# VH-VL binders against Uncharacterized protein B0228.1, part 2

Target 1, 207 residues: Uncharacterized protein B0228.1, of Caenorhabditis elegans (q09220)
Amino acid sequence: AVVTPSIENHKMENASVTISKVPISHRPRGFTAGSDSKKLAVQRFKLLISDFLSDAQLSKSIDVAAVGMHKGKSMDDILDDVYTRLRRTLSTKQISELAKAQKGLVEDLDEKSAKLVKARVKRMIVYSFDPAAEQIHKYATRPSMAFALIAETINERFVGSVKDLIRDVLTPKEYDIFRKHYHPHIFKLDNIGNNTEAVRTTTHETF
Below, E stands for the ipSAE of ESMFold2; O stands for the ipSAE of ESMFold2 at other seeds; V2 stands for 0.75 times the mean of E and O plus 0.25 times the DockQ between their complexes.

## First folded at step 1 (VH-VL)

Design i1 (framework fv_ivicentamab_arm2; at its last look DockQ between E and O 0.49; V2 from the best seeds 0.00; counts 0 for: pae E 13.2 > 2)
Fold by ESMFold2-Fast, scan of step 1:
Structure i1 (fold): chain C 207 residues (1-207), chain A 122 residues (1-122), chain B 110 residues (1-110)
Amino acid sequence: as target 1 above (207 residues)
Amino acid sequence: EVQLVESGGGLVQPGGSLRLSCAASGFTVSSNYMNWVRQAPGKGLEWVSIIYSGGSTDYASWAKGRFTISRDNSKNTLYLQMNSLRAEDTAVYYCARDEGLWFGELDYFDYWGQGTLVTVSS
Amino acid sequence: AYDMTQSPSTLSASVGDRVTITCQASQSISSYLAWYQQKPGKAPKLLIHDASSLESGVPSRFKGSGSGTEFTLTISSLQPDDFATYYCQQYNSYSPESLTFGGGTKVEIK
């Protein structure tokens, strides 16, 4: 049995506020510290956390993503595979929900809906299958840094992998500490979804 | 401490087969991305194959169809089955660990075995 | 293919010399580059990862620099233990069939 990822609205909104506390030198590429950037981040996360997919669609998305990851596909290829599978099952109601969030978008709605669905799926994949993203908040030096890293990973503005994001945000010393405490044994095929649990390294270091 | 020990190398005729083993200790093979890398006499390092933590595999283009990477989780051992061997396959074969920290992405090799020599000759 | 070119292929030096080895990628690899040291008859040993991060236990005389397509390994004051062959390796993007090493640079006694 596959367990679907759970997403909490208030935690994602808090992550947007937390990003503003991260020094500019530690922010992922393409994110600014301005007030407009904070408001935009809040609006984007509210859209991304919409629970518009059914349990069956979410389960199938996770299955397709898991297969793609085990076959070594890129995130973009995995998202394309998942969206191709989901496209035929999206209801009129689900499309309507996306349209309501996109005021003023009248042309090429299919491309806009694809982008929104892929963004939602990317967040689910990040929480379900990327052990680094799931465990960042356990090993980061500060909670504010952990939430900034997670939030930027699901943001379409970010270019790169979770590995790139962590390197951009953490200092070299913090990155070394993170690597020593984060264990690759976290991901197991039988723990698909939010059941994945961290295994700490045998190092004697603390944060 | 982490240790990798290769075995199974030796002299084999062209067209023959050979299976290499890499016994791991201090960590679990199934939780990492495990690699085979080879080095022909007097030449550089050449990547051969990888097995990911999830069990999927990839190979260098020249190795596809002839070489098979596998593992036995109960023995914590990595294998490389080599078929249809050619003189140009003569090399020291190393097993090497990619910690597998970034799911779906490659990383550097933090631990290497001592290597096992494979000689393909008449 | 994703080519990695090292220069020089061979370098003669004396103890105390400053040694510089260069590695060029045919396409940008960001900072996803490692340096390995290999002594005769031994397995490679990781020296530097992520272009400039020194591995634990490696002497501070080893320094890595660069990003994108051009990378450098510098040994500030060559010691007897440093006569070896050095290899760079890229690990950018998900393309294991294209995972490549440089051709190596042999640092030998003058």
Scores: ipSAE 0.011, ipTM 0.473, lowest interface PAE 9.6, mean pLDDT 68
Fold by ESMFold2, look of step 2:
Structure i1 (fold): chain C 207 residues (1-207), chain A 122 residues (1-122), chain B 110 residues (1-110)
Amino acid sequence: as target 1 above (207 residues)
Amino acid sequence: EVQLVESGGGLVQPGGSLRLSCAASGFTVSSNYMNWVRQAPGKGLEWVSIIYSGGSTDYASWAKGRFTISRDNSKNTLYLQMNSLRAEDTAVYYCARDEGLWFGELDYFDYWGQGTLVTVSS
Amino acid sequence: AYDMTQSPSTLSASVGDRVTITCQASQSISSYLAWYQQKPGKAPKLLIHDASSLESGVPSRFKGSGSGTEFTLTISSLQPDDFATYYCQQYNSYSPESLTFGGGTKVEIK
């Protein structure tokens, strides 16, 4: 039933979920290497995505991501590199909070379903960010230019679209349970200040 | 196994030119930030030049206009063209890999070649 | 532009000694500091990155510590293979021109 990853094989009783990348052009704008673009990326990440990490943890994570994107690494590898580096700096409290969220997800679903929910969320992030990473690889001839392009990518419209896609790829129950344990402290799921929301259809009640 | 092997060093007169090569194996030069670092006899380490994975280059201020870093991706080889050489350029020249995973445009060098000696003397 | 100061410039020690080498930055470099070992006639070898992260295959007797402006490399029990020159390097810069190595610390047989 839900073991098939193909969109054509999705078992939802709701309207067809449309998954598409919205291509945007990130042409170089004469960016100069500097900390201003990284600071902006940190502030946007905290506002739109998560305030779970400290500024220092985010700054280092953006360093790792920028280098990976500049080198043309896959988004999966980039996220794994970021996690590997970030893990070294997590506090005992942060580790406990992540463990609690995972435990809650498993208790309210089951271990297999919890794993699949997290995998789908990660896949949607990878899928959504790939076009921006390709633009960064194409146009940023050195890592410092990648900071500016990352900051431009982390905006209300783009992040809002990723959040909408995550909501649409999960069943209403899966989404509610994921939200219960991760939102807002670990992962902000509400669309705040988004003036141009893309909505497909309202999902009808599922029995 | 990652290996870097420099060649092309030797004795050259002031004002002369020399081209250094660094053959790489065990990794792809175009996926890394490749560097030249030099060490004058009895002195410390001094950064010379970098070529980024995307092909952009940077140089120490004293090397600009005289030295040119380049690569041949089909041969997996890094080069340093050195022109208008001076006695002060006498040093062992190392190629060094910056994997570039940890911070910005600048990182540490995880693998080094054994170096090639350049002597600039009459 | 970061100035890196290493001390001492030369250190005499015996096998089994605990040795400490310091590296001081003129301004904060956070934890973006690497340590290298160089033996005569050989290339530098990376020991430690990110101030305290030991490279694979480096003996556990090597320990890096510090943050901000002051960093140390400690060898808890000096071995014959450890007589070498040690360099620190900062990488808290957006420009390669600011890459700086410390002046080196030569660890010699006493």
Scores: ipSAE 0.000, ipTM 0.474, lowest interface PAE 13.2, mean pLDDT 79
Fold by ESMFold2 at other seeds, look of step 2:
Structure i1 (fold): chain C 207 residues (1-207), chain A 122 residues (1-122), chain B 110 residues (1-110)
Amino acid sequence: as target 1 above (207 residues)
Amino acid sequence: EVQLVESGGGLVQPGGSLRLSCAASGFTVSSNYMNWVRQAPGKGLEWVSIIYSGGSTDYASWAKGRFTISRDNSKNTLYLQMNSLRAEDTAVYYCARDEGLWFGELDYFDYWGQGTLVTVSS
Amino acid sequence: AYDMTQSPSTLSASVGDRVTITCQASQSISSYLAWYQQKPGKAPKLLIHDASSLESGVPSRFKGSGSGTEFTLTISSLQPDDFATYYCQQYNSYSPESLTFGGGTKVEIK
């Protein structure tokens, strides 16, 4: 059976621990605000999350997200704003690849279940980023500080935690189907080597 | 209804000081990126200064050290303190709101005030 | 910094004419360009954003087009109220201090 952690517990852990306990002294030497911080955020996103989008697409998406967080907008609204700007730059190939993944998800799950799977994934992303967005809203008095805080949030430990939450809120079947259609080109689920072995062992024992 | 109303312009001698005000209604100044843009008589538009939602500021290089943008959130009002004024500062000064979708960059300005004229002459 | 070159600087036209104004950017600004109308003694008024998106309340005779480095504002049938100066503005810049406006195009009665 799958146990889903409380959203409020994960919010506090992600925001407080990740940002509060990773001080500026752990950032690359010579790291400066602004363009360097945004370049780092782009690099980390591509390494840990997805290389589906180009550097230019990611750079503009981070701009939109940083402004939204700085203004205190909800993560749901921020994601909508990102899509509004991003859609103008998606290639026909990118659009068709997203449509293919959605179609495959619907075919392997019914339309209602596919919608719920994507909603749960989005909810975990929102839950995980809400505390960082709150910190950016309260503490970033300059645009460059917002980029630095975003770059600090996108790290291996935090991204790994988000991926674990996504696995936890889906049944094993739902996760396998989501992974089949989205991994690795659209979403990197690349810390699964050890987790795949653990899941295989757990499935074995529960039958 | 969004409205921006500038005031405080006038005639001042070179080296003098002047404070411009921009009263905003229909939106919250502290939730937006607020700008000053100027226009010399018969000339084009020139960006002067910005105050971001978080309170940080940026200035055109020629304005830095002489001009100070600020706001009073309780009065929903934007200010521009201008010191050490020169003849070339003669212009209509507009306050303008950007949509703020482009962090750290100028965006398009969806609302402008009527402008206030600053004349610097002997 | 992105240099914006606006042409022509002055345009003489009659009511009913089709009017075309061009802005060229020194490097690609994608579709991040706005057009403003300004009448003497008045503030600029936003007409178009994102190169082609018409602001609410702006007459449909105004049309923006282009992407990359070349952008066009077209007035399909010039009206008496359209005699004004038009400015383009780019917002695909990392430098808020940079010149972001074109030099303007004054549309005058022929």
Scores: ipSAE 0.000, ipTM 0.472, lowest interface PAE 11.9, mean pLDDT 79
ESMFold2 (binder alone), look of step 2: mean pLDDT 90; pTM 0.923

Design i10 (framework fv_ivicentamab_arm2)
Fold by ESMFold2-Fast, scan of step 1:
Structure i10 (fold): chain C 207 residues (1-207), chain A 120 residues (1-120), chain B 110 residues (1-110)
Amino acid sequence: as target 1 above (207 residues)
Amino acid sequence: EVQLVESGGGLVQPGGSLRLSCAASGFTVSSHYMNWVRQAPGKGLEWVSIIYSGGATDYASWAKGRFTISRDNSKNTLYLQMNSLRAEDTAVYYCATSYDSLEGYYFDYWGQGTLVTVSS
Amino acid sequence: AYDMTQSPSTLSASVGDRVTITCQASQSVSSWLAWYQQKPGKAPKLLIHDASSLESGVPSRFKGSGSGTEFTLTISSLQPDDFATYYCQQYNSYDLGTLTFGGGTKVEIK
């Protein structure tokens, strides 16, 4: 759906009013210094995500972000809260569009803020493919957007829709490692009987 | 496998201090919302404090100024510094995870708890 | 600050019985409510979140219902493993520091 100018204005006003009500002493370091820059970045994100959400989902996203700002949360936490609240109601297409919006955030944010968003997405990719962690299983019922994105990247159809986002947050070497983990290989175990067993690609390289 | 192991509880006199620890394994503490919840002997559950993934914190009104929640990401460990302890603070203290503050502060993984007794 | 009232405080039941536990909020918490089970000497275990969503591994005989101010936990056919204390918890996160648990309902052997 197309977001009207009145909805966009409402989103901007909510963000400004909410953060101004939080006492300075209770805000995380960084919100008090450059808080206007962070407000602008979050308001920009709200505009980016509005076009592909239903009115109910959009209203919920605005409420979620306003509460996070009131609590003095970081932008990463606010975005994660929005994704988590909407997760159960999101279609695969909406998840793809939110992933593209997150790419837009990285592109449009100042260098410092973009690094934080990239770091969060990168951490979720790494954690999702860490064989020692049961993160995918644990978060099957409560994924953030980043967790849902990476859990669904085991599905080849979904990976195709978010491939560009993944590529943008990983270095070429990291992307090659991710690609190998995502695409399991079937290898012959011996030449007698040509026995074949499904084997995950194993790497000891740091992401 | 997710595990939370609390330690640091014990007997302390009124006005004293204790520092509780919660060692986490199977996940990364800095990526999760971490909580302390207490339960006085024979009584119900009472939320104490939360630290969000971004480092912001919240406290129960009765805990503000006396208790401080913190974490050490390099040790994957959560802490609760308890000062000016009162007899009413006698309880089993649980470490618990919650994934986001907006799906709520409901608690999906709990440690075994550590007993704090405040008595003369 | 929300007041959460559970009823009854204790109930006696036999294996195979249908038991009903009620949780009432002093003001609307929408569907932001969880249920926990606690056995003596052990940590609480999450059973239900969002008023009616059953956690993985929890038996289907447990069901949550309700919204707003009135919530119910039902156990359709009580098993020996179900004798425990049950707590509701609201998490309407629009107020800072307003997490509240109910007083608990002890389900004991008749």
Scores: ipSAE 0.000, ipTM 0.428, lowest interface PAE 16.7, mean pLDDT 65

Design i2 (framework fv_ivicentamab_arm2)
Fold by ESMFold2-Fast, scan of step 1:
Structure i2 (fold): chain C 207 residues (1-207), chain A 122 residues (1-122), chain B 110 residues (1-110)
Amino acid sequence: as target 1 above (207 residues)
Amino acid sequence: EVQLVESGGGLVQPGGSLRLSCAASGFTVSDNYMNWVRQAPGKGLEWVSIIYSGGDTDYASWAKGRFTISRDNSKNTLYLQMNSLRAEDTAVYYCARGYDFWSGYSDAFDIWGQGTLVTVSS
Amino acid sequence: AYDMTQSPSTLSASVGDRVTITCQASQSISSWLAWYQQKPGKAPKLLIHKASSLESGVPSRFKGSGSGTEFTLTISSLQPDDFATYYCQQYDSYSGYPLTFGGGTKVEIK
């Protein structure tokens, strides 16, 4: 029996393949889509804060995540451990800068900042959390831009706000697929040391 | 318990406008693809419009330009604004829950409202 | 135009009968098909999603089958509560078409 993919089927495969560009050796078994919207928003927030971390703080955060994975903690628990570490390592000055940046959000979208925000949105769609992988680029950016994305993530408007930015980053064909099926989400990592659970979705059930 | 309750139907003259509401309880509308479906008296089901969890929308070809689907996340309520109404728009209008963005559960319509009747007549 | 065609439009049956309803898509929709039951004056109720997956609380006498372009809903032993109108619906975004319902099949008392 011959199966010929439709044009939409090929585009959906291409959207999925962007995540699949994470090497197989760096893709943990047992990733599942999260079931709690607030937990997923918190996970996205934690990834976005990387732009404000020193090399030492980022390295320590990766080490904390690696320890959690070795111990078989869930992805949500690992990211909570990382957030706790980051909260303790962020200076009062860094926290103050982020708070001030939030107030200037509307006027802070110059061309270069918008490009960086679009790049971060793309990373959130395609990045599977793996502390061994260099999937997050540490790039100097304007604090107001990163804080805006963090605030939107926390406020549960992240999907809508990020959707608008994704529209500018993706091709029209990629955006059509994203709009319908491939909303950004962060995969949950379960029991890597003891047990892995298959990922299932209603749009792509696999045996 | 998960429920959808429509309101806002009634008698309208041709060329008139009407706004339907669909109040959700037991779940969050912004986590789902939400749909409007109508059924003319004695006829079959006809899909009208969808609002995706991300806020984008699509419409049946005959509805585009006249009908607008929207939601108010703070009120957990879905809306359908209907303009330039015609006699053939006479139908019971249902709101229905589709794809769950966060859980990835089925795109099929697992929860329906009771329906609200819209009659377009002179 | 992308069409969903149900047959028959009307079916007469007795309690205990085996009833089969067919739904045909004009283009392949893989398994992205749902079946709904609607009783007079009531909203539709989801019976089956993804062609063959029975919804929680739906009696096991209901069975969906098929893939691609031809699908069937079978009721193995018709009960009084099963006299209703049944609709198929495609929800295949791969086709690029809007969501579409079949014309419906009314199951009546013989």
Scores: ipSAE 0.000, ipTM 0.436, lowest interface PAE 16.3, mean pLDDT 63

Design i3 (framework fv_ivicentamab_arm2)
Fold by ESMFold2-Fast, scan of step 1:
Structure i3 (fold): chain C 207 residues (1-207), chain A 120 residues (1-120), chain B 110 residues (1-110)
Amino acid sequence: as target 1 above (207 residues)
Amino acid sequence: EVQLVESGGGLVQPGGSLRLSCAASGFTFSSYYMNWVRQAPGKGLEWVSIIYSGGYTDYASWAKGRFTISRDNSKNTLYLQMNSLRAEDTAVYYCAREYGDLYSDAFDIWGQGTLVTVSS
Amino acid sequence: AYDMTQSPSTLSASVGDRVTITCQASQDISSWLAWYQQKPGKAPKLLIHKASSLESGVPSRFKGSGSGTEFTLTISSLQPDDFATYYCQQYNSYPEDYLTFGGGTKVEIK
């Protein structure tokens, strides 16, 4: 069976209605900061992982996140639950792509340089988030699979603003390595700082 | 290959305690949400508790405060500590694995069950 | 909490009959519903998940349908192995009591 975005949205809205009907004394402690804050956190989580997941996988991930938020789980625990479940459903192709994404970013780097690149990529993602979104910020410090998902997302049209930050936080050497080993065709379009003839594309455009 | 085996059931007096165990084999235990489900003799299925892969727990409203679910991933074992037992807690207790598929939280693997009888 | 109402409680049928069991949810659960078969003295066995997805190894005579609040399990041609009690279960994955079972339907020999 195919799961559509409408099913996800309906399910999230149903959760909000149900939560408001439940007596406060019977609600799990935790993420009760209001429906708008909860919806924004889930939407940002969706954007961070949508490029790697099928519609069905994305729908389930949103459901798991919504349940965890209702139960007051930390973002770290919610992400652990999502990754634990996804590990069982990821195709060989998806696993290979995630592994290549992370390896490509650090391949041919000494250990110290690899650590610096990883730290800078995490900072780029953090800078794209509301400072008040601490739960989502924790996502940036998660193990290699989360790092690979986030790294891929910065090259996706859904997080175009993060791509604009890459030149502000990477050294010329780090940028060259990132461009060469991850998505060289995207960065060849950058006409800023590197004296390239390529035209910088508008954020949210396909490559 | 994939198997769940419960143990620890028996006869206890009202007000007593019992600890149930569920030994898992044939799959990556730490990756799955695990549940306890019970069934009173001649009655239907009733959900008791869940433990998530991250260690968080949830309970049926009637079980809160009396029952505690836990897991030991190093031993591939799920537990249910049952306190302040009542006659109405008499049932076969099953441990069950949630499907693990993104489309389903249904229970795809069940143990054989262990009988708990609460009587004086 | 989601109430799951299953009907009938007991159904008498003969081999070869078409059998239909219904399950009603007190509120919208989309397609997040499973069906189980339980034979006397045995643990339940998963038949169908996500309302209509047949579990591997389950005969094609079993079909699930429905969405929202009304669901059915149909056995197109009842076989001797099908005399059992059937349960529906919602798993909407939201708030309190996110996982509840119907009362069961016993399918017995006429």
Scores: ipSAE 0.000, ipTM 0.439, lowest interface PAE 17.5, mean pLDDT 65

Design i4 (framework fv_ivicentamab_arm2)
Fold by ESMFold2-Fast, scan of step 1:
Structure i4 (fold): chain C 207 residues (1-207), chain A 123 residues (1-123), chain B 110 residues (1-110)
Amino acid sequence: as target 1 above (207 residues)
Amino acid sequence: EVQLVESGGGLVQPGGSLRLSCAASGFTVSSYYMNWVRQAPGKGLEWVSIIYSGGSTDYASWAKGRFTISRDNSKNTLYLQMNSLRAEDTAVYYCARVDYDYVWGSYEYFDYWGQGTLVTVSS
Amino acid sequence: AYDMTQSPSTLSASVGDRVTITCQASQSISTWLAWYQQKPGKAPKLLIHDASSLESGVPSRFKGSGSGTEFTLTISSLQPDDFATYYCQQSNSYSSGPLTFGGGTKVEIK
């Protein structure tokens, strides 16, 4: 039997958006409150990625893949092989979008934190696809799908309490800005208009 | 099966008030973004108001201060309270649903509509 | 707020014709655009969302295309059931609320 780990249907039962519950190695360096609305939206997105990346169950799923597939290879070797195959099916435009998305996630992080985030994002992208399935062809033929890959993978993990908490804390306008950061143009700051009101944070630990 | 049924429309004099109702069946209104959209006779569609799943509301600029959107979760019913009505408010008012729980977080199109209820503001 | 301009306001066509309706946004809206069909005396019906995604049960002769500021709805072979008014809808706005409609295009029998 082949073990195919999936983060789809993986519920974050005790999900928390507070930065204090995220391991220090998963926290974005330079995350601060009190910036303008565009910067705060980006910082909120980074905070949620950090919360998601601390998920112990995702780590277990990755370990199971290494044990069940490619006996004798490391997990990183398996993921590199899968990711390399996936990138060969992407268009030049989608590759460019993926590069921009990765840059946006790590641009204000130190080298160690950037390496960790990049590794986890690669794993999330890999687990959002079946490398041999029709779905890769479906995504590869669509404009902006490289941006959508990351957004889809992250959204799958926010089906429960985390999504509800974000929506309850934000105004409809703020939620709309946050939602745009989870859409295909997740890292495109020019999608935030000049009429955006300042984003308020109830505590430095929230979001 | 999803159904939306509006009621409460009628003839009212300028300066008067009306409350529209939208009874939902086949789904729970608190789990969706619910909207009112109107259409004046022979004219196009115009968005009026939204109530988000969390209870927050938003309005078209011309509706702020005069119209109030609300819901009663126990009755699974959406409402629009309209005050200080003007001749320009004469329209068919539709109740419409937006599914914000789509995978993309895209709540941005109306997947189900009611039949509409006519509001006529005239002396 | 976004300004949504739809053209033409009215067009006359015969059964079997190819019909094209255009929608222009004042600012880029990516692919966040939906198309609706409205028959006289009836509520609108969703045809297409995300610029090109056809809704279940909608005939394949309807096709949406475009991104950014310019969008089109094409009916490849007009049927009697297709004489209606069509509306585009911008799916996001930060100023005037989340949703804005185009002015509509009435497709009339020639």
Scores: ipSAE 0.000, ipTM 0.426, lowest interface PAE 17.6, mean pLDDT 64

Design i5 (framework fv_ivicentamab_arm2)
Fold by ESMFold2-Fast, scan of step 1:
Structure i5 (fold): chain C 207 residues (1-207), chain A 120 residues (1-120), chain B 110 residues (1-110)
Amino acid sequence: as target 1 above (207 residues)
Amino acid sequence: EVQLVESGGGLVQPGGSLRLSCAASGFTVSSNYMNWVRQAPGKGLEWVSIIYTGGSTDYASWAKGRFTISRDNSKNTLYLQMNSLRAEDTAVYYCARDLYGDYEGYFDLWGQGTLVTVSS
Amino acid sequence: AYDMTQSPSTLSASVGDRVTITCQASQSIDSWLAWYQQKPGKAPKLLIHKASTLESGVPSRFKGSGSGTEFTLTISSLQPDDFATYYCQQYESYSLYDLTFGGGTKVEIK
């Protein structure tokens, strides 16, 4: 059973290549300015990577990623830069928790699927700084929709199913794992004005 | 009490239009994925359209360009605008709620249905 | 799009009988299948989701099983209020929110 890459993946790859062809002095900064956009990016990092990192550590990671985008680095290099900076500033206990969080996300996936999940995480890091982030802000208080929101916003020309966009970004096995692990992250978005109690009461218990 | 109540069905000539309504009680339409599902007389169930919490919509391939799903949050009501109706659109139309609390694509709550008959 | 085929289209049974309804998907849908019961003149009612998870308030005589492409709904001891039409529905939709239902199985009194 072969999975065809989504149009969103092709658009993201092309956008990265395109910006790298422009002289650095003429490149935009690489993300939407403002505290709200940066706050959203911090929340996305918490959902995908860790809930124990300080806002300062996450903010610095976002700055590192923004610099990488401005320089036209590949998504793989950007992720490596971010992780290198994080690991150098983390306590031993924080490093252990980060490793545990990453393991939880990919534990049940075969090697090929784990590689695809890492690629999607890299796209989310890049996308969290996108000027279109204001569209995500409207939905950012729903942790269970993380991957679908990124895919839908990148593919703005198409009005589509949030469910289908999750499936386009994730393989069937990855989607099953996403369902299993989304619960631990549901409270990570309460600091952008979402009601934590309302979020709790609407979470489905089978996940 | 949690319920959905459809209205707006009736007899219409081919090429005509109808707007169906679905009034929700006991929950908020804008906080759920909402769907329309139809059933031709004596036939099976057929998915028509969805509106997501964020306002995005999707449609069965045969419904695209003719049907429009929408909602009015102030009235807590879901709508289906049907244009260019044909005899094969004759069916009972149900509104249905996607799983409360986490959206999966199966329906935990249905309305009673409203009959649309397209005939000359 | 996933084609969903139910068999039989109709079956005749007596109260107390064990009834089995089959649902076949044209491609693997893993366990992403729901079962509904529809009585004459009424809206469908959700019975089972994720192939085998029984909904709250649904009698234990209803059981769902299967995965991949073959699924079954079993009623272990048919009761008078179980005479209805049953539908399976896949929700493994991949490229569009294109949900598909089986053709239905009508359970009639013998």
Scores: ipSAE 0.000, ipTM 0.429, lowest interface PAE 18.2, mean pLDDT 66

